Miniprotein binders against a7ua95r516to809. Designs and how they scored, part 95

Target 1, 294 residues: a7ua95r516to809
Amino acid sequence: ASLSLLSISDLVPDLQFIFFWMSNAIEILYFIQQKSPAYMQTIELMDDKAGSKESLLSATISANEEAMTILEEVIMYTFQQCVYYITKTLYVVLPGLLDCNPFGTEPSSEQCRRAAGVCVCAVCVMPEAVRRVVSVFQTTSDLLQQYQVHSEIQSQMFAYLFFFTNVSLFNQLIDKGPARGWFQRSRVLQIQASVKILLDWAKGAGHNHLAQKFFAKFCSTVTILASPPQQLSQMSWKALCAEHPSLKPVQLHRILTQYQLMAELGPLPIWQPSSEDEAYIYRTVDLLESFENH
Key: E = the ipSAE of ESMFold2; O = the ipSAE of OpenDDE; V2 = 0.75 times the mean of E and O plus 0.25 times the DockQ between their complexes.

## First folded at step 6 (miniprotein)

Design j31 (at its last look DockQ between E and O 0.82; V2 from the best seeds 0.00; counts 0 for: oily stretch 47-65 1.63, pae E 2.2 > 1.5)
Fold by ESMFold2-Fast, scan of step 6:
Structure j31 (fold): chain B 294 residues (1-294), chain A 90 residues (1-90)
Amino acid sequence: as target 1 above (294 residues)
Amino acid sequence: SDEAERMAEDARRMIEEAQRLAEQGNHEEAIRLLIEAAEIAARSGDPYLIAKVALAAIVIALQTGDEDVIRRAEEALRRAKELMRELLEE
């Protein structure tokens, strides 16, 4: 309850603290990686006094192992703390994305240009719910840039944030969608438009590849639900599985069942699972996604 | 050199003592000793010793809620990083 009152801006001081120490630990890692080979070579080139040279090499290898262990612990701890605070904020704001209408009201300005007969200004309006989610991603990006965190760690952080967002949205849609009316075509189109805003932000931020990879499950779900009945009814179960490999059989079956009900395609099942896949359908333990990366 | 080896051993003992003091809650003395250890570690030429000073400062900062202790840990880290940069320029 208390967290529902917090915005990402309220967490910035705590995040700045953690990012500062994480960035410094990463700098120490790169110092060791750069200086260690030169130091090892210095030992290798020293005079051989009985067992002295071998003893120093052994001690240096041990020192490197100890330093790397501590660095891994510090970097992992600080990374996990950042992710914890950011994902707690995301978890609160993400459900709003499924209820918002990005097609809103017409713009008050009469100076909007037309593109293919459509008012560009009306389409460009970002709903508050979408803006809250984008603000979390943007603030994260700004902090990573402010503390000059290495690009590889930036990529790992956004990979996890996109993974978390995908799992959260997918689980919310599958678990609560029927009661909330989220499977209705008009709502699906609104969800699709909202997700496009997030994906466009990711592309602009240089994370298009990560977004395509980690949003695949939720994007497949929305794509199926937005498909015309004529197109979808012509596809076999095998063809749908091939087109949507990110979806488990039980997940695909649930989505198609909801689609069939919404589109009023009749009482008989149109999409018959293969005998191999039938065993995995109705395994409710596999329906929702885990937040833990395997 | 024998002197560099002695300096490395001195720095190692000082870092161990600083960690012990930090565990006892004597953060001010621990940080003061880490700053002294950084100077000796740099003269020894051992990059792992100066890295250990910097890491000890980070750990102290992350474990404390005291803003004054955090500020002093930042000072120790800054000094260690200055010395690290000097070693990299070699």
Scores: ipSAE 0.538, ipTM 0.854, lowest interface PAE 1.6, mean pLDDT 81
Fold by ESMFold2, look of step 6:
Structure j31 (fold): chain B 294 residues (1-294), chain A 90 residues (1-90)
Amino acid sequence: as target 1 above (294 residues)
Amino acid sequence: SDEAERMAEDARRMIEEAQRLAEQGNHEEAIRLLIEAAEIAARSGDPYLIAKVALAAIVIALQTGDEDVIRRAEEALRRAKELMRELLEE
């Protein structure tokens, strides 16, 4: 439908409006914080000529608290509106990452695929699905810089966008992966290459720390699924938990079950959860991530 | 100094009236009053009054769908920011 064609460029005017007023609200907040001590000092050094010093100080403190409350509410509201618009666009474009082929079929891509054991051309190719996601991140970054939004707020914005991206990709892979063939090894390697392009963008944009933190669950999932059967079959459940602490027991169990089916390693379970973890591998309420957890 | 206190009281009264007008939906009159209050607040030296003018302009801009009101709110905000910048140069 027409909603599935929504792009970030269509939302730029609305985002420009919200970013403009949000950045100004943040600026006022810091102005008050910077000037408040000096103004309070001026009142405290006042001659007590009418005995009004204490009442003026009390009124000033009250007014400061009122202004801070309203500013925080405005900043929170405008931040939430920005996140709403941006994630609405991300929600539409993120599924394409799971279906795209970053290795391409162009002549240069075919030549690179023929090179023995080297995936050199994948770095030079950006599939349309990946480009759409990068465009959302890049447009957001450009707008934040254009309106001189405080760096703390910029970091919070990208922390949430990366969190949202991780949750969206992880949930779709786990929920739809079997029906869509996303657990096939060739698909997993394509997904891994596409995610690397996103991670490279984040590093170049100065958000490497946030991306490393918030993509951990999805990246762990893809790493396990991309592992050769010889290596993965030799690892115990305990070792896998230690190497992939971002995955809950129910999530790790589901991933390993799908891996065993994909690799045709037989029906007998290879990985035995610890006694402690066995209580948690059936908690289907914990299988998918919430967009509200941070 | 006594003149500065009178200016602060006048600016405070004007800002409170502007906020009341904005809550009643009379955003154009509220903005007109805010622009006047910004000049008086700056001369008083009270940083909270200038900040309240700027904040009131932001709130009006976020509540209205009228492009002319938004443009005028931006004018009020721009002036308040200039006055805030002057205070920071101390």
Scores: ipSAE 0.423, ipTM 0.811, lowest interface PAE 2.2, mean pLDDT 82
Fold by OpenDDE base, look of step 6:
Structure j31 (fold): chain B 294 residues (1-294), chain A 90 residues (1-90)
Amino acid sequence: as target 1 above (294 residues)
Amino acid sequence: SDEAERMAEDARRMIEEAQRLAEQGNHEEAIRLLIEAAEIAARSGDPYLIAKVALAAIVIALQTGDEDVIRRAEEALRRAKELMRELLEE
């Protein structure tokens, strides 16, 4: 109940706090990394007064290692906290993406309506369900930029968020899709269009490579399901495996089985798994993606 | 200089004591001591001490729920960052 009301805007103050300290910890870490070699060299160039140099060097190394360790822990902790809050918000909004009809005329966002004109910005023309997801990512991006978080950390955060999004959407589609009618061609085309809007946003935000990489499994699933029966029925199991390498044999088999049922296709011998894959298609434990494999 | 070395050692001891106080949950006293240590560390010119002050301030800020302590930690951090920038420009 309480999670359904949680918006990314409600978390902004907490996220700001965490991002502030994370950014500062990264800055300090970078400072130490930059100054440590020079400082050690200055110690090495000092006159060795009765072994004081070696002792000082040892103490400095030890102090540096300790500081680096603690900073890394702080960065990791703050990163994890950010991810935790953001993924909670994603968890709430992501199911709406699968039910979204992007071809409908949805009204522009309330925020842009309050400005005395119809905003035609890319976000305002998005379907509400897509806009909610994009808003989480955009808010995250804006905060990362506001606090000047190092680009590598930004990339890692988006990598994880895209990973989480892919796993969540994929698992929901595989698990609930048949029951919810998401495997119906018309619904699949809606999902495909919604995901395209999200991917276009990610491209515009400079995360195209990450998005393509981490959404590969979900995109492959949607692509297969969106394929016309006449086209897909001509593709062999081996061809589908080769075209969709992100899918495990058990996943591909499940998708094709559900597609066959939905499309009322008879048995298709060409979709029969190879003898090599036959043992793997029954590994139901590998059907759903794990959130731990990142 | 012998004076800078003494100041560095004093700052080090103060930081260590602040860390112990923070570990004990006495964040208010810890941050007061860190602020004092920051000024001494600044005078010593030791970049590691400055970094340690900043780090300790971060740790305290993340552990405390007290807004006044957080504010003081931000102040200590700001001061440490100013000193860091000065040392990066040299």
Scores: ipSAE 0.427, ipTM 0.796, lowest interface PAE 1.3, mean pLDDT 88
ESMFold2 (binder alone), look of step 6: mean pLDDT 84; pTM 0.816

Design j32
Fold by ESMFold2-Fast, scan of step 6:
Structure j32 (fold): chain B 294 residues (1-294), chain A 86 residues (1-86)
Amino acid sequence: as target 1 above (294 residues)
Amino acid sequence: SDEAERMAEDARRMIEEAQRLAEQGNHEEAIRLLVEAAEIAARSGDPYLIAKVALLAIVAALQTGDEDVIRRAEEALRRAKELMRS
């Protein structure tokens, strides 16, 4: 019962069942939100008949509370089940994104710089590892559309999936990256190109704002690592912190330290925290992100 | 208005009986009562009654692995949704 045997297509029937009932619960929620105010107003405008109005108001308030409790439980349960199965699949496929080469071969510095901004879409072929991740997102989108799940819940779903993806990729890169060679400039540019494919998919699917928000930490990390040494060395610690607000000081310090080691650069004081900033970093213990912290 | 109040009371009684039957594992009879309650709930003018019929159908489907119960719950939900639109 290995997770490597799971594909998103194997989960489609189970997900269809869950999305169907979730969609219907959401429709009932919106029905109540639309009809409840008018109904409550009708009761409030009634002439009181020996407490009949107060009795009906009390009963209606109780009915609303009961309905909202059941709705919250159903929507939460079905949402969490979908998220659980989808993220379980993502967890298996995401590490491959850090090892794949969207340029078709091991690229030179010029090819890597091209991938960083100019003609990535024209040069890059979607690697199988990236295609598997995109397939998970696309299948989720297709199911949400098939069951006409309201856009607010769709946004919540992709917000969490992007959050999960960002945390997974960031933690893998920070924890295992140096040993795996992922911090080498050529590898970072491959990672950047692969992530751009995911971001372009998100934009095409109407989730550009969510992708920009939830991928901020990982995108900041690869942007720093892909930066030419000349550009990065001209920035102060304060300027780097301001440019990358999604990164905690301890995370930024770790990234810069690894960058110096990988680039085989001599010590550059402007990339090191001052004694004051260093004292601040020492007060922060959490290097890796938690999936349960949010 | 007076008739609407009687409809509301009838619907509440039927819905409570359906919940009791479902708790005892008699999902088929519970769903049959929900279908009967749906039209009365809609005619009462109380949006919470028709909503509760729909919600209980969803809960029944999610709590059971029985395909027949799920199918009956889908039919009850479809009827409730039609009435919610009218």
Scores: ipSAE 0.687, ipTM 0.923, lowest interface PAE 0.7, mean pLDDT 82

Design j33 (at its last look DockQ between E and O 0.92; V2 from the best seeds 0.00; counts 0 for: oily stretch 47-65 1.63, pae E 1.7 > 1.5)
Fold by OpenDDE base, look of step 6:
Structure j33 (fold): chain B 294 residues (1-294), chain A 86 residues (1-86)
Amino acid sequence: as target 1 above (294 residues)
Amino acid sequence: SDEAERMAEDARRMIEEAQRLAEQGNHEEAIRLLLEAAEIAARSGDPYLIAKVALMAIVIALQTGDEDVIRRAEEILRRAKELMRS
């Protein structure tokens, strides 16, 4: 099937399989971890029959360590598989978020699975492009809850998915934004509104802190681009660096340069990088975010 | 009891053999042996052996493409979890 046709719903059976085994592996790991100290104590309290106690203790420790290692590998493997499938789906739907006009009256064609009839829930009233992205996250959340996956693993999953989403959206905006007109104020405001809907969903889903943390770079970029020229032209390079610490100097410089071009602003001395940052603004290797650093 | 200890040792050996069979790609034989090991492990009363049986069931299920083996692994897992909660 072409990647363009891949929906999160098509992956649900595979994800269910993986989440089932992952959840059970986690449960077994916790069982071993909780029982191990008590079991070791019982061995330690046994009558010292001629060195058998030490050998039994050693064998038990070794067996538990091996079991825990295998379980950790299974958990890591299943986690990676889940991430792989979910991120493939995100890769397909995320570009639509940048092209989305959330102020348009597009009828949501899909009904909320929770309601009989026409649902007016926050998800059902979302623009289609935003709804598709939210659907990936909501499906992931629903599956994690269905299989009672440990809260720490849930948090790690969402952290990674938000990271991936931020990197993807940021890189697309920086790379393709000028050519696609996404740096135009009207388009930026659309993007800002679309991202706000996504962040509001994340807040409602209990992931507000993670969303704020991992979307910081993309949000900073959109905030700068959405700023009126009259306001942004009053901000110095140092002030912008301080207000947007998630942006590297090369990234901020690129954004401001493109903003100048779009707004037909002449060179602004106030945006001149500091002498300390001047060497960094030419590090084009640091312009785009990497997916590997997570 | 001496009998429970013997059963535990037998179950351990069977689990190890099931692991070797699984590593060789013989998931069908591995899961058959693991079913037998699960019964012995249950009788031994050793919760660690039960956990190892469950672990091996997970490993086999993730490695195999055989739906019948997966189903049997799920059954082993279910039984193991029931015993772990007792």
Scores: ipSAE 0.629, ipTM 0.886, lowest interface PAE 0.8, mean pLDDT 89
Fold by ESMFold2, look of step 6:
Structure j33 (fold): chain B 294 residues (1-294), chain A 86 residues (1-86)
Amino acid sequence: as target 1 above (294 residues)
Amino acid sequence: SDEAERMAEDARRMIEEAQRLAEQGNHEEAIRLLLEAAEIAARSGDPYLIAKVALMAIVIALQTGDEDVIRRAEEILRRAKELMRS
């Protein structure tokens, strides 16, 4: 049985549980932060009978600091649990973005196929593979809003989800792209179109700045691969590094090597690494990205 | 005021005992004690003690696998939040 095929809808009850307790922990943290100064001031206004006022103030400060530390840990723990469940579903659906054809005119699902004769909706215009990814993001957004999770935490959640998506797509493309034919010209253009649809969702959802920041490595890769040979062959290694600072030297070198094979170009002197980068293009341990949280 | 100070002391002891019970895995007894502590903390007028009850309910709900304990923790949290708002 393939447990990696679970949909986001199967995880909604678990996510509802975690979001409920996380949002309430954030509320309690806010309460302590807002009310604690006023309570401390009340202690300062007390008469110092038998010298106990200073001990009460010190104990209160220590207790408040302990409570806030525990709440911060709870929020971190629940945030990481949400991310774990959501990224589990993303890991399963993301590879489909690299195989889909967004230029097809037929409906992407049986539901859309049955309705194609009467109307075209926003769901029907997305390829099925893109729709599955968007569904994960949209469900996450809906749950965060339903439980009134603080906007800063919502932004941090999507920052990580976009980071994870970027790493997953980049690693799959680099690792499996040659065997899967993903560097072929027609496929690169299809991938570029699929990414554009995903970025349009992020913009419409109010996360454009996060998507631009955290998708940089994969977007740079696709931009290079989609460039016409006449234009790309005129760009030096240094110019490419400056245009695509998210790419490590080993990554840029690998992308250019695959481009040469696809475009039937021989080695180009203009793409020779700079002296400062020369040793780094052989660091294959740096080729794939880590999913680790920071 | 002396009654309020006595209630605050009682609520503090109950919350600390609930914390010990939860650390030992005895979540059912911890949640029972928190139910009582919530009402006493409210009468004490100390908003920190009410917030501490809510915090403990959250911690217990996330540690337990018992649906009955979770349900009672949710009720404690709702009550504590009402009391914090006055």
Scores: ipSAE 0.516, ipTM 0.858, lowest interface PAE 1.7, mean pLDDT 83
Fold by ESMFold2-Fast, scan of step 6:
Structure j33 (fold): chain B 294 residues (1-294), chain A 86 residues (1-86)
Amino acid sequence: as target 1 above (294 residues)
Amino acid sequence: SDEAERMAEDARRMIEEAQRLAEQGNHEEAIRLLLEAAEIAARSGDPYLIAKVALMAIVIALQTGDEDVIRRAEEILRRAKELMRS
């Protein structure tokens, strides 16, 4: 079946197909692990005539190794196919998170905090763009549960999906953000709220540890960009590096440069990189994250 | 055990032929042989043979674009799993 990249719903039959075969391969792995000792004991209890027992033991060891090799290849292939389908869908829907407004037409979060304590204005609703991303994660979780995939494999899949999401969002924001207006303060606060909805979903699904680990870079970026100018301008380059160890110097430099532009700040000596970091910053190859770097 | 040994050899031969047919793109004939091999593999008492039949069905299903072949691969897998539990 040819891949449709329009939505996760379009891919559900293909995903069900792949998860079905992956689940069955895992079940065969369990069967071999369970039956192998009993079968070997049966061979050990045989009468040894003309080396028949020794030959059968050797053949059984070879058969086990062959079956395990095929199983590893099948499970790896199906896992990679699921990841491929899911991440292709994520790639299409993820930029929508950077454009959506979970606060409604007028962003009121900061204005409501400044009110006299008589109103609660900002209610985060799950916007359609966020719902599309959550739907991809929820569908994945549902399929893993439907086919009773072991929790370790579930954790590996969500680790990769969160890694992919983090890299995709970070790269989109850094590379395309200036042209798309994503570095404007009102947009950054909307992005922060949208990301919180995703992180809350992950926590509810039992993946809080993975989310904390794999979203660190994008969360650091949004945290810096959402910081008030009065607060951020008091933090040195060294302090920012220490608080945001997931960011490479070239990435932090790009973020601070965009912050200066958007907040209309002049040059800040306190944000000057160290001599060593300055040398590193001119390496353009290190700016964007690789999807292959775990 | 003599009968079981003969069944194991028969199953191995059939699985090897099914693999050869699958590699040639003849998935339909490969599936037909695997279905026959499943019953013999189970009677051999060798768990690796029934597992190999199930694995070959999975491999063919993943390689083919033919829904009829996929349906028959699912049938082989279902039968192999029944035999694995018995």
Scores: ipSAE 0.574, ipTM 0.865, lowest interface PAE 1.3, mean pLDDT 82
ESMFold2 (binder alone), look of step 6: mean pLDDT 78; pTM 0.744

Design j34
Fold by ESMFold2-Fast, scan of step 6:
Structure j34 (fold): chain B 294 residues (1-294), chain A 86 residues (1-86)
Amino acid sequence: as target 1 above (294 residues)
Amino acid sequence: SDEAERMAEDLRRMIEELQRLAEQGNHEEAIRLLAEAAEIAARSGDPYLIAKVALTAIVIALQTGDEDVIRRAEEALRRAKELMRS
């Protein structure tokens, strides 16, 4: 018996099918873009003795517009379906990342030692919860490569997946963290180490810029919670906001308030905003309300 | 010109009939017409007719749950791709 990594395709058989059709639609788009100029020139060079040249040219322009519209719809539909299935799988595996301990010693296996040098052992030694998340990203990368999907579309897909992962982890940490003990320093350091494994994978896969951009909010939150309370208490409110530009002032205030309560630092909160700081928070809330769309 | 115009018109009518049959649940006849449309597109050398057949195959495959219909749509697409690479 051996341990096997389950791919997303094993859990969602339709996913490989959708990647296949998306890849073919993109290939048709490139075919039209490459052949259209030459075909149009052929029509222009055509003998107009029969009086059909202008009609054929007009019909060809209409055919091109119709084809482009349908291709854009098909590519968008298949892209959205791929993202839907991948993020649905991510949603199930992401909570485990907040509960795992990457500092724990996992017993070495003969299987992992035999795979040394192929980077398989790095996957085997990381916590299973982290490995499940990495596996989703790796399978996505493999499918994009297998079907030769253009790098711009690959970047768009990983941007969305990283954005989704960031938002899901942030919301879970903020909403459930205090009740589950995730704000305790030892647990925060475990979370920070687990996130580093994901970021290291993204860097190795060529997506470092996207990961830095789209994980910024969750990374800032974890950094704050890992910071010594004494260091945080020495900073002004505006200085704290400047250190964490990915967090809105109202979000930063909530995080610090919850951290203060969990740290049990005494009878009075250390991170009470001044009257001027409160005005800044209220100003920010008013600004966001003015830009809210329906 | 007459031959090219006739092929384009025949293919347009075939695709309209194909879509009508698919809407009525007659997937077997729809797929048969798709295969015929692919061969007409092949003889035309018109990139838009070739693309139209390939795109129709993808749309049918995405809308159907029938594995046999999907398989035959893949065959029509494969044929269209051979023409795209020639």
Scores: ipSAE 0.528, ipTM 0.824, lowest interface PAE 1.4, mean pLDDT 75

